# VH-VL binders against NAD kinase (nadK), part 115

Target 1, 268 residues: NAD kinase (nadK), of Syntrophomonas wolfei subsp. wolfei (q0aze0)
Amino acid sequence: MKIILVNNRFKENTEKKAQEIAGQLSALNVEVIIDNGLDEPYAGTVDFIMVLGGDGTMLRAARRYGQRAIPVLGVNMGTVGFLSNIEINELAEYLPLILREEYSLEARMMLEVAVFQQQSLLTRVFCLNELLLRSNSPRMLSFALEISGQKLEPYRGDGLIVSTTTGSTAYSLSAGGPIADPQLDAFIVTPVASHIINKRPLVVSPEREISLHLLEEREAIIGIDGQIKMDFGAENRVLIKRAPHPLLMVNLKAKPFFTSIDRSLQRQ

## First folded at step 7 (VH-VL)

Design C45 (from aa20 with heavy chain L102Y D103E Y104F G108Y M109F V111Y; framework fv_ragifilimab)
Fold by ESMFold2-Fast, scan of step 7:
Structure C45 (fold): chain C 268 residues (1-268), chain A 122 residues (1-122), chain B 113 residues (1-113)
Amino acid sequence: as target 1 above (268 residues)
Amino acid sequence: QVQLVQSGAEVKKPGASVKVSCKGSGYTFTSYAMYWVRQAPGQGLEWIGVISAYSGDTTYNQKFKDRATMTVDKSISTAYMELSRLRSDDTAVYYCAREGFYEFSPYYFDYWGQGTLVTVSS
Amino acid sequence: DIVMTQSPDSLAVSLGERATINCKSSQSVLYSSNNKNYLTWYQQKPGQPPKLLIYWASTRESGVPDRFSGSGSGTDFTLTISSLQAEDVAVYHCQQYYSSPWTFGQGTKLEIK
């Protein structure tokens, strides 16, 4: 068995903990590759991915490895989030179940985001939560939204979010989007501070293609999962599709989505 | 382990067509685009086009657009490049190459096929 | 189209000596939003396909010896081999992947003197 341990070396104590866990796994005849985020993703075949950290580390792991159809387990270290399944102090208890492959998998859709300059592909990334188009200045944006070749009336406002159902509880929620069951596949399209009163969030088939471009030159950025930021100008366009493979998340213990989100909303 | 295995050498007459195959293994075939590049004897590398293994969408170098056709068969993890109306100056080694990917972009050709020599002579 | 020009066309270097190969792009291949240069270097030995050496202008591929290094930004790039070994005899190609069509330099043939 070969496992990737994904951690963030810039978080206090995570590097030492990752090496400690790697030693424990090696003692059980498991080959371990450590990915601390500094190098390119490991290119070889692996059986399991263990993510040590919070939601941010899981989002990075999903971008790097989510398209490989390999089980991914979130192990929380620090701040409680939505994407971890067990706590670090529970790992020793659950490790035998991991090694015997005694767990269930939950598929979570991902986005494929491609940014073009005219006809040239500048970047392509996969993400678990969302793409955000936003103004980077006090001036509002004027931009075009096209869904599977259908051109909508121009948008005016601070921006737009295109989210997965997993991302429905992230930035889309704060912008007024609906809470979606993460087991459903759908794009959620949520306007950010639209100056057009009747612009509503849309729930769109994941088989649709969504494209965005500016109608006039503005200071704008594209944000991906809150972690990647790119300048976006009138010469650019972005194309959003459902990614070829969902992220396969490991469930070792019950964490019912609806009761978890309900408690989170009450604590605000 | 990632491997790209191409079909064997071909000898064609001017005006004929050739179809080169490239079978991927050791990775999720539909997650990576396949690029086609050729190299004439003693010359540099020349890009022909790219095909998405997921959607089948293609982008061609304009020099080859009227003669090249790229396709994929997902059921057997194989990409194809067909070049029609062959000329003697199409004699070259034809390579398939998998796109590399890192957080920001397709970045380089991380794995290459062994190459297929296509000789066009009368 | 972005034109890639390498210099020199051929180079003979003694074993253990430093080899330097240059690559110039007709337009910048630096994407300002991520501050990355969309430039890669390949090594091609006789009868073999190209092999990736360096991507993002300066990032060495896993398994590539540390005597190989890439530098430069924007339009001017350099591949350096700090101490030439017999196995380094090859043609070296630079490539840009900033803008379609993907374009390569003409290649630099490296020989042992």
Scores: ipSAE 0.013, ipTM 0.502, lowest interface PAE 8.1, mean pLDDT 86

Design C46 (from aa20 with heavy chain G100R L102G S105T; framework fv_ragifilimab)
Fold by ESMFold2-Fast, scan of step 7:
Structure C46 (fold): chain C 268 residues (1-268), chain A 122 residues (1-122), chain B 113 residues (1-113)
Amino acid sequence: as target 1 above (268 residues)
Amino acid sequence: QVQLVQSGAEVKKPGASVKVSCKGSGYTFTSYAMYWVRQAPGQGLEWIGVISAYSGDTTYNQKFKDRATMTVDKSISTAYMELSRLRSDDTAVYYCARERFGDYTPYGMDVWGQGTLVTVSS
Amino acid sequence: DIVMTQSPDSLAVSLGERATINCKSSQSVLYSSNNKNYLTWYQQKPGQPPKLLIYWASTRESGVPDRFSGSGSGTDFTLTISSLQAEDVAVYHCQQYYSSPWTFGQGTKLEIK
């Protein structure tokens, strides 16, 4: 068995804890690869991915490894989050189940985001939460949104979010989008500070293709899961599809989504 | 453990078609794009196209767009490249190669098939 | 189309000496948004497929010895082998993947003196 441990080297004692866990796994004849975010993703085949950290670390793991159809377990390092399943203090209890492959998997849809300049593919990225198109200046954007070839009326405002259902509680929520059951597969399309009052969030089939481009030259950016930023100009086009594979999240214990989101909203 | 295995050598007459296969193993086939590249004897590498193993979406080099067809069969983790209306200058070793992505940028072909020699002669 | 030109076409270097291979693109392959050069280097030994050595102009592929390094930006790129070993005898190819069609240089044959 080969496992990737994904951690954040910049968090206090996280690197030391990752090394301790790697030592424990090695003693049980498990080959361990550490991904602390500094190097590129591990290119080889692995059997399991263990993410040590908060939701941000899980988003990085999903982006790097989510399309490989490998089980991914979120282990919380002291911060309550939506994407972890167990706490670090519970790992020893659950480790035998992990090694015996005695767990269930929950599939979470991901986005495939492709940015083009003319016919050239500049970048392709997969993400768990959302793509954000936003102005990079005080000037509002004017942009075109197409859904499965259907051209909508032009948008004018600060931007647009295209979110998974998992991402419904992230930036889409802050922009006025709905809270969605993460077991549903859907795109949530949420305007950011639209100057057109009648623009509402849309919930559309995940089979749809979504295309965005600017209608006038502006300083804009594309943001991915709040972690990656790319310049976006009028010569660029972005295409958003359902990713080929969902993220396969490991369930070792029940995680009540609705009560968790309810508590989270009360504490903001 | 990750490998791409291609079909065997072919000998064709001018005007014929050839279909080369490329079977992936040791990884999730549909998570990666597949490049097709050829190399004429003693010459450099020439890109033919790339195909998404999931969607079947293709991008072709315009030089080959009217003669090349790339497809995938997900059920057997196999990609295909068919080149029609063969000419003697199509004689080359044809490679498939897997595209790798980092955080958000494509960065090259990390695993290559062994190559398939296609000889076109009358 | 972006034209990739390598120099020299061939070179002979003594064991333990430095080998330098150049690659020029007819247009910039730097994507300003992420500050990455969409340029790769491949090593091809006789009878074998190409092997990825370096991508994004300067990032070494996992498992590639540290004697291999890439440098340059925009239109001018260099592959350096700091201390040539016998197993480094090969043809080296540069490639751009900034703009379709992806294009390769003509290749540089490296041999031992």
Scores: ipSAE 0.015, ipTM 0.503, lowest interface PAE 7.9, mean pLDDT 86

Design C47 (from aa20 with heavy chain F101L L102S Y104W S105Y; framework fv_ragifilimab)
Fold by ESMFold2-Fast, scan of step 7:
Structure C47 (fold): chain C 268 residues (1-268), chain A 122 residues (1-122), chain B 113 residues (1-113)
Amino acid sequence: as target 1 above (268 residues)
Amino acid sequence: QVQLVQSGAEVKKPGASVKVSCKGSGYTFTSYAMYWVRQAPGQGLEWIGVISAYSGDTTYNQKFKDRATMTVDKSISTAYMELSRLRSDDTAVYYCAREGLSDWYPYGMDVWGQGTLVTVSS
Amino acid sequence: DIVMTQSPDSLAVSLGERATINCKSSQSVLYSSNNKNYLTWYQQKPGQPPKLLIYWASTRESGVPDRFSGSGSGTDFTLTISSLQAEDVAVYHCQQYYSSPWTFGQGTKLEIK
């Protein structure tokens, strides 16, 4: 068996912990590849992905490996989050189940994001939570939103979020979007600080294509899962659609979504 | 165009704290991680830590973990490194440096600040 | 921690001649998944910050003259200046960025003979 261990180099002591876990797995005759973000994703065949860290580390793992249809397990390292399934101190208990493939999988939709300059594709990236279009200056953006070729009235404001249902509790929530059951497949389109108070969040079929472009010369940024940033100008356009494969999340332990989000909202 | 500009030289007494600033310009500040490195007179380079300008997440060299604090202020594109409980052997030039990226993968420190001399003496 | 050791501590080379600086790591800095060595070389002139010369052991940074080259793999690395120029007088530092904490060699001072 070959496992990728994904860790966050920016979190204290995570590389040391990843090495300890790699040693434990190697003692069980498991081949281990460590991905700490220093390089290209591992290109070879892999049986399982173990993510050591918080939600941010899981988002990076989903971007790098989510389209390969490989089971991905989130192991919490002390940070509260929604994408981990077990705690680090529970790992030893669950390792036999992992090695025998005795777990269920939960499919989570992902976005495919393609950014163009005129007709040229500049980049193609996948994400688990959302794409954020935002102003990079004090001035509001004016931009066009098209859904499956249907051109909506121009948007004016600080930006727009196109989110998966998994992302409904991330930036979309902060911008006034709905909380969505992550087992549903849908795009959630949430305006950011709209100048027009009547612009509502939209819930859109995941089979539709969404496109965005600026209507005025402005400084803007496209953000992907809060981790990838790129400049976005009037000569650019972005196309968003459902990714070909969902992320396959490992479920070893019941983690109730609705009671977790309810408790989180009471603390705010 | 791409520049890192650090705060000026400091003279501190043992036991005091020093806070060095590093202002980025000519690039998207939040897209790059910021390293802090020091160099004592006539000595080699020593890594203190790295901070993500986007998330504020930090990784410290264990040697400095109990005394160093790295922060960022995104609104003014400025990173800070504070070192507390100063000793005479903390006398050094302190550098900030941007993490070079090939796509999203780091390959070293590609842009450096001019350095801030911190002298710790009675 | 990975310990970086440079040799020699100082080196004097005549103008136009080849300069060779070595760097050894106590553990391999080769990342097996992509077959790249996580080792950098920096040039530091008096009163100036370090300047990135070479990354991934052998890739030259943009704007760095082609007389500078890096080689090696695993634990043994070399920086070569094929034809020394007066402007190359500096201290050269190697660094690993394979494993935290990031560590540097002690530096090699390069002077004209």
Scores: ipSAE 0.000, ipTM 0.415, lowest interface PAE 13.5, mean pLDDT 85

Design C48 (from aa20 with heavy chain E99D G100S L102T D103E Y104W Y107F G108A M109F V111I; framework fv_ragifilimab)
Fold by ESMFold2-Fast, scan of step 7:
Structure C48 (fold): chain C 268 residues (1-268), chain A 122 residues (1-122), chain B 113 residues (1-113)
Amino acid sequence: as target 1 above (268 residues)
Amino acid sequence: QVQLVQSGAEVKKPGASVKVSCKGSGYTFTSYAMYWVRQAPGQGLEWIGVISAYSGDTTYNQKFKDRATMTVDKSISTAYMELSRLRSDDTAVYYCARDSFTEWSPFAFDIWGQGTLVTVSS
Amino acid sequence: DIVMTQSPDSLAVSLGERATINCKSSQSVLYSSNNKNYLTWYQQKPGQPPKLLIYWASTRESGVPDRFSGSGSGTDFTLTISSLQAEDVAVYHCQQYYSSPWTFGQGTKLEIK
């Protein structure tokens, strides 16, 4: 058995903790690869991915490994989030179940984001939460949104978010999008500070393709999961569709989504 | 243009605290980590710590862990580094520098602030 | 902690000539799984912050002139300026980012002969 330990390079003691866990797993005849974000994703075959950290670390793990159909377990080491399943102090209790493969999997859709410059593919990125198109200057954007070849009326404002249902509680929520059951597969399209009052969030089939491009020369960026930034100009086009594979999240204990989000919203 | 703008020079007494700010502009603040580095007069660079602008997670150099506090305010794209219980040997130029925390970015400081001179004298 | 040692402390080179600056780490900064060296080089002019020149020991940062090159692996690294220009007068620093805490060399001051 081979396990990747993904740790948060910015969290105090996570490297030390990763080494401790790696030692324990090695003693149980498990091969361990540590991914602290310094290197390209591990290219070899692995059986399981353990993410040590908060939601941000899980987002990175999902981008790096989510398309490989490998079980991914979130182990919380700090602030409670939506993407971790167990706490670090519970790991020893659950480790025997992990090694015996006695757990259930929850599939979470991902986005495939392809960025073009004219006719050339510049990059392809997968993400768990969202793509954000936003202005990189005080000037609002004017941009075209196409959904499965249907051209909508131009958008004017600070930007647009295209989110998964998992991402519905992230940036889309802050921009006025709906809270979605992560068991559903759907795109949530949420305008950011739209100048046109009648532009509402859209919930669309995950089978649709979404295309974005600027209608005017503007300075804009594309953000992925709040972690990756790419410049976006009038010669660029982005195509968003459902990724080929969902992220397979390990469920070792029940985590009640609706009561968790309700309590989180009440505390703000 | 992408830039980091730091607060102005400070003169402090031993035992006081100093809080240096670093405002990012021309980029998405939360897409980059913020590093803090200092340079004493005529000496080399010394790393203090790093903070993720996305999550607020911090990693400190153990030498500074008990005196340094790094924070971010996303609403104004500003990072802060506070150093307490100042000593005369804390006299230095303090720099902020950014690095992308994405999987394809090296731990290289591509954009630096102009520096903040902190003088600690009795 | 990994200790970074630069040599020489100061170097004078004539315009158009080759300048060589060395950096040694007390431990290897080569990560065997990806075959990358976690070493950077910075240029610092008087009154200015450091400027990134080289990362991954040998990869030149965008916009950096091709006369600058980095080489080496493991514990021994070299920054080379193939044909010194007047604007290259600066202090050069190496840094490792293999293991926390990140550590820098003491700096090498490059001057015109």
Scores: ipSAE 0.000, ipTM 0.404, lowest interface PAE 12.9, mean pLDDT 84

Design C49 (from aa20 with heavy chain F101Y L102D D103F Y104W Y107T; framework fv_ragifilimab)
Fold by ESMFold2-Fast, scan of step 7:
Structure C49 (fold): chain C 268 residues (1-268), chain A 122 residues (1-122), chain B 113 residues (1-113)
Amino acid sequence: as target 1 above (268 residues)
Amino acid sequence: QVQLVQSGAEVKKPGASVKVSCKGSGYTFTSYAMYWVRQAPGQGLEWIGVISAYSGDTTYNQKFKDRATMTVDKSISTAYMELSRLRSDDTAVYYCAREGYDFWSPTGMDVWGQGTLVTVSS
Amino acid sequence: DIVMTQSPDSLAVSLGERATINCKSSQSVLYSSNNKNYLTWYQQKPGQPPKLLIYWASTRESGVPDRFSGSGSGTDFTLTISSLQAEDVAVYHCQQYYSSPWTFGQGTKLEIK
């Protein structure tokens, strides 16, 4: 058995804990590959991915490994979040179940984002939460939105979010999008500070393809999961569709989504 | 297994047209751009154009723009390149190639068809 | 158009020795936003299509032996084979994919000395 252990080396406690866990797994004849996020993703085959950290670390792991159809377990290191299943102080209890493959999997859809310059593919990335198109200046954007070949009326505003259902509680929520059950597969299209009063978020079939391009020469950026930024200009086009594979999240214990979101919304 | 399979060799007279096919398998066809490249005997590689397998949008090398036509049929995962008004100097092996990608960016042409020899007799 | 120039046109190297092939672009192929050089190296054996060896100037394609390495940035690039094997006899092509039209070098023929 080979496991990738994903951590953040800039969090000292996380690095120490990763080394400790790697030692425990090695003692059980498990080969461990440590991914601290700075190097290229591990290219070999693995059986399991364990993510030590908060939601940010899980988002990075999903972009790097989510398309490999390998079980991914989120282990919380003290940061409150939605993407972890167990706490670090529970890992010893659940480790035998992990090694015996005694767990269930939750499939979480991902986005495939392809950015083109004319017809040439410039970059292709996958993400778990969302793509954000926004202005890189005080000027508002004018942009075209096309859903499965249907051209919508031009949008004018600060930007647009195309989100998975998992991402419904991230930037999409802040922009006025709906809270979605992450067991559903759907795109959520949420306008950001639209000048048109009646622009509503759309909930769209995950089988549809979404295209975006600017209608005027403006400086804009595309943000991926709040962690990656890419320049986006009038010569660029982005194509968004459902990624070929969902992220397979390990479920070792019930973590009720609805009570978790309810508590989150009541705080502050 | 990711594979591109091209149609067989063609012999054409000057002034005729040739249409080469390229069938993709083992990957999501619409997620990749398809490039067409040719190589005359004993010469280097020359880019003809690229087509989006999703939209059918094309970009041509200006040298070929008035004679080359690229199309895709998504239902059978097949790309086509037609070259019209053939001349003897169009004799070459014609390749289709998929532009690969790594997690972040395009990685060049990672999968190539076997090539189609087009001979234009004079 | 970006012009790609390879040197030498042909190279003879003894088995087990180091082979070095150079490629120059008339303009920089470095994309500043992601700090990647949009330069590839292909290996072409007689009667076969080109095979991708190196992309982003220095990243080895999956399945390519460790003896192949790429280096350079901007306009000057090098492909190195650290210990030549008989199976490495081929024509090697560099290509830029930074700006349309995509352009290739003229090719370098590698032979056993």
Scores: ipSAE 0.000, ipTM 0.405, lowest interface PAE 14.6, mean pLDDT 85

Design C50 (framework fv_ragifilimab)
Fold by ESMFold2-Fast, scan of step 7:
Parts: sequence; structure tokens; C-alpha cells
Structure C50 (fold): chain C 268 residues (1-268), chain A 123 residues (1-123), chain B 113 residues (1-113)
Amino acid sequence: as target 1 above (268 residues)
Amino acid sequence: QVQLVQSGAEVKKPGASVKVSCKGSGYTFTSYAMYWVRQAPGQGLEWIGVISAYSGDTTYNQKFKDRATMTVDKSISTAYMELSRLRSDDTAVYYCAREGFGEYYSPHYMDVWGQGTLVTVSS
Amino acid sequence: DIVMTQSPDSLAVSLGERATINCKSSQSVLYSSNNKNYLTWYQQKPGQPPKLLIYWASTRESGVPDRFSGSGSGTDFTLTISSLQAEDVAVYHCQQYYSSPWTFGQGTKLEIK
């Protein structure tokens, strides 16, 4: 059995904790690979992924390993978040269940983002939360949005977000998008500071294919999960669709999504 | 162009707290982490901590953990560092710096620095 | 904690001559899996913030003149200025980003002779 421990450099003592857990797992004859973000994703066969940290670390793990159909467990290191299932001080209690594979899995859809220069594929990236198209200057963008071959009226504004339901509480929420039940599969299309009065977020089928390109030469960027940045110009086109595999999140402990989000909104 | 603009100089008495701001412009604020570093007069650079502008997750230098608090306000692309229970040896120029962008989401070097905020602690 | 030690503390070099600054880490900052050294060099002029010169021990930041070069691996690193110009007068700092806490060398003050 091989387990990848993904740790978060932004969380205090995560490297030391990862080493302690690796030692514990090795004593149980489990091979451990540590991924702290400094190296390429582990290329070999793996049975389980344990993410030590907050939501940001889970987003990185999802991009690196989410398409492999391997169970991924979020272990919280003391920061409130939506993507972890258990706390670090509970890990010893749940470890026997993990090793016996006595847990359920929750599937979370992911986005496949393909960026083209004219007809040539430049890059393909997967993400759990969202793609953001945004101006890289104070100037508004003019861009074309196409949904499953249907050309919409040109957009004018600061940008656009294409989000999963998991991402509904991230960037899309800040831009005025709806809170979505993460058990639903859907794309949420949320305008950023649209020039058109009353431009509304759209909730569309995950079977849809979404295409974006600039109508004028502007400096723009594409952001992925708030962690990856790519330059985007008028010669570029981006295609967004449902990723081939969902992220398989381990559920060892019931986590009440609606009460968690309700409390979060009270504090804002 | 990418720019980090910090708040103005502060003069504080021992025991007070100071909160320094750092506003990012010309880039997607939430795609980068923000580092805080200080430099006492005639001394070297000393790391205080780093905060993800996306998640708000922090890592502090243990020396500052009990007194420093880093936060971000995504709506105005601004990071903050508050240092409490100030001593005279906290007199320093405080810098914010953006984490560089490269392979694997975060290369962890600092590519763009704010102009610095002088904090003077004296009776 | 990884301790970064620079040498010399200060040096004076004539215009057009080669300047060499050394940086030693108390532990290796080479990550064996990707073969990269987590080491940066910064230039700081009086009254100004540090400016990134070199990252990954030897990669020059965009816009940095090619007279600046970084070399070394593991624990021993060198910043070289092949032909000193007047504008190069500054304090130079090395820094590791291999493990928390991030640590800097004490700085090396470079002056014209």
C-alpha cells in the first residue's frame, strides 16, 4: 500500500507532522511519499492520498492527483475550511478505518480547462473550484462567451468565473454567484463587474462546453483555483468542460455543509 | 504593472500595536502569497510570515507567532500585518513581498517588494 | 533553523573588475527529487526595498543584466558580478526557501574601490 501525504507549506509545523505520520504509517508497513509542492506529482501507482492542511492544499492535491480516481482525505490542521473531513488530532482514531478501507466516497466534479493559441493546444489543466478570466489592467474586457455552440451577446466587464458547485463558496460567491449544494453537478457562470446592467450568474448543465475568447486586444489572465496564472490574449481561446474523473473525497465523519456555510456567512 | 503599495510610517510607544497594510495592483491578488519581512536599522532581513491571499492560510516565524497577525481583504486586494506588544527593538522597516510565480503553483521566492513602512518604537 | 552565512561582510572592488560574494547554508537546500536549489539573491540599495536578482541559485530574473550570475549547489553558493558598474553598489542578500522559517544571510556590502 502506498499513500501520498500532501502537506501545506502555509501551515505551521506541517513538514514535521508529515514526517511523524509517515513514520507511523511505515511502522504499519505502508509506503509513504511526501508531496510538499516542491516536486512534480508522484508518477507511480498510489492507493490513497492524505492531505494535511487547509482548503488551499486540497485544491493543489485535486489538480495534481484528482484525475487518478484515488481516494483523497482532507485532514484539517486547525484552520476552518470546507474541503477537510477530519481534524489532525482525530487521525490516530480514524487510521485503522483508513487502512481497512472502511469509509465512503463523495464524488466532486472537476473542470477540464484547455487553452489554445488559434488551433494549437497550449495547455490542459484540471481544477476543483474555478477558472477566472480577468483583465490584467484597469481596462474592461470585451469577450465572447459561447455555451454548447450558442453564441451569447458579447460581455463587457472585468471578467468571468466558470465554477464547479464545490467552487460556489469560493471566488464565485465573492462575485455575487449562488451558493450551490456540492452534491449537484453543474457549472456556475458568474460575471465579474459586468458593464451590462443586471447581468445574472448562470447555472448550466455539466454536459455543457463553455468557450471564451477576447473580442479586442487586451491584457488578460486566466486564473485556476486562485493558484495558477496564465496570460490570455486575443489570439487565445479557452475551452472548459467537465473533467473525465471526479475527485473522490473520503468521508469518515459527517460534515454539515449547510450549517457550516450559514455560520460562515454570519461572520462576514 | 505589478506594484505593492504600503501604508505610511508609524511612531509607537512600547506596549502598543501597529498594523501595516500592503495593497497589490496590476495582478490577480489571490493567485499569489504575500510575505512579510522586516529590517532593523543597519541589520539584515528577517522573515515574519507568509499568507496565502487565496485561502488566508498562514505560516509564521515562531519568533513572531505570539505577536504577529497576518490577514487579507480580497475585496480591496490588501494584505495586513499587525504586530502587538511593541518593544524598542521592533524598530524596523517592514516590507511586504509577493511570492514569485512559476512551476508547481508557488516557487516560494519573492519577486516584487513593497516600498517599506518605517515603524519606530520609542518612549 | 537553516542558518545562512555570507562572506565577506563587506568588500571594495574597482570598476570593471570581478566581484564575488559567497553564501553558505547550515543544511543542504538542494531538493534531490527535482534537483533544484532553493536559494535566492537580492540586491538592496540604500533607502530601497530588496530587488530579486537570482532564484533557483542560478536563474536570472527578467531584466537583470547578464554580468550577474549565480552558482553553487547544496550548501555553498556564489554570486558573481563579472564587471562591476557604479550602479552595482549595494548590499547583497542570500536567502533560502527550502524550509520554514525562511532565513537570510547577514548581507554583504559592495563598494567601489
Scores: ipSAE 0.000, ipTM 0.436, lowest interface PAE 11.7, mean pLDDT 85

Design D29 (from e7 with heavy chain S105N G106S S107G; framework fv_oberotatug)
Fold by ESMFold2-Fast, scan of step 7:
Structure D29 (fold): chain C 268 residues (1-268), chain A 124 residues (1-124), chain B 107 residues (1-107)
Amino acid sequence: as target 1 above (268 residues)
Amino acid sequence: EVQLVESGGGLVKPGGSLRLSCAASGFTFSNAWMSWVRQAPGKGLEWVGRIKSKIDGGTTDYAAPVQGRFTISRDDSKNTLYLQMNSLKTEDTAVYYCTTHPRYNSGYLAFDIWGQGTLVTVSS
Amino acid sequence: DVQMTQSPSSLSASVGDRVTITCRASQSISRYLSWYQQRPGKAPNLLIYAASNLQSGVPSRFSGSGSGTDFTLTISTLQPEDFATYYCQQSYSIPWTFGQGTKVEIK
């Protein structure tokens, strides 16, 4: 069995903890690859991915490995989040179950984001939460949104978010989007500070293709999961569709989504 | 109403074969892990084996006494679980129960739904 | 295999009594333990899962405790419908194993 350990080296003691866990796994005849976020993704085949950290570390792991149909387990290192299933102090209890494949899998849809300049593909990336189009200056954007070839009336505002259901509790929520059951497959399209009163969040089929481009030259960026940033100008177009494979998240114990989100909202 | 109904039990001679069925209704069968549990007359419960949902790999596991002789399968289109029993022995005489084990994300780590059972008697 | 041993094998009690049944695992199973009730001629029904969680619809007089190797099922005030056989079961390691059962009989 070969396992990737994904960690956040900037969080206290995570690299030391990853080495300790790697030693324990090696003693059990498991080959371990450590991914601390600075190097290229591991190119070989693996059987399991263990993410040591918070939601940010999970988002990075999903972007790097989520399309390979490999089970991914989130192990919380001390910060509360939505994408971890067990705590680090529970790992010893669950490790035998992991090695015996004694767990269930939850499929989480991902986005495929393709950025073009004219007809040329510049880049293609995958993400778990969302794509954000936003102004990179105090000036409002003017942009076009197409959904499966249907051209909507122009948008004017600070930007737009195209989110998975998993991402419904991230930036989309802050911009006024709905909370979605992460087991549901759908795109959530949420405007950011629109000047047009009737531009509401949309919930659309995951079979739809979404296209965005600027109608006026502005300084804009597209952000992916809050971790990748790229410049976006009037010469660019972005296409967003459901990724070919969902992220396969490991469940070793129940973690009630609705109870967790309800508590979070009551504290705001 | 959530329900499991076993059928196919009966009298069979040692060395014979029998196939049990379990019809499920009232829940999403395709998401459930399913097990067979048996109980010899006047004795306790014994786990026979299980089958995972297709999303979790669809793999099967068996208790040592039945390994190589029994096969568990499922037909999600018919909401039905099967137990194919070959090379039957007198010690296989028992009431056979069909039961669910909901996935770990449901909060259950137990057999939460049981059928009424079907009797298999292996006798000369 | 993980062996599950229940004590006592049987007990006699009266309505209103407090009843405690113990289950011991041959190795640590964390909290992967469930308790079942089987009335004569009936299929088992789930009472407790994950050592201490009460199954929906089960009366609050039933409670479970323990972790690791030692577990208990308690019935705080025995009712007539509680005269049955009780089984513990581990789901930590395949093959899943049950205790031998504890028969609760009327005194």
Scores: ipSAE 0.357, ipTM 0.708, lowest interface PAE 3.8, mean pLDDT 89

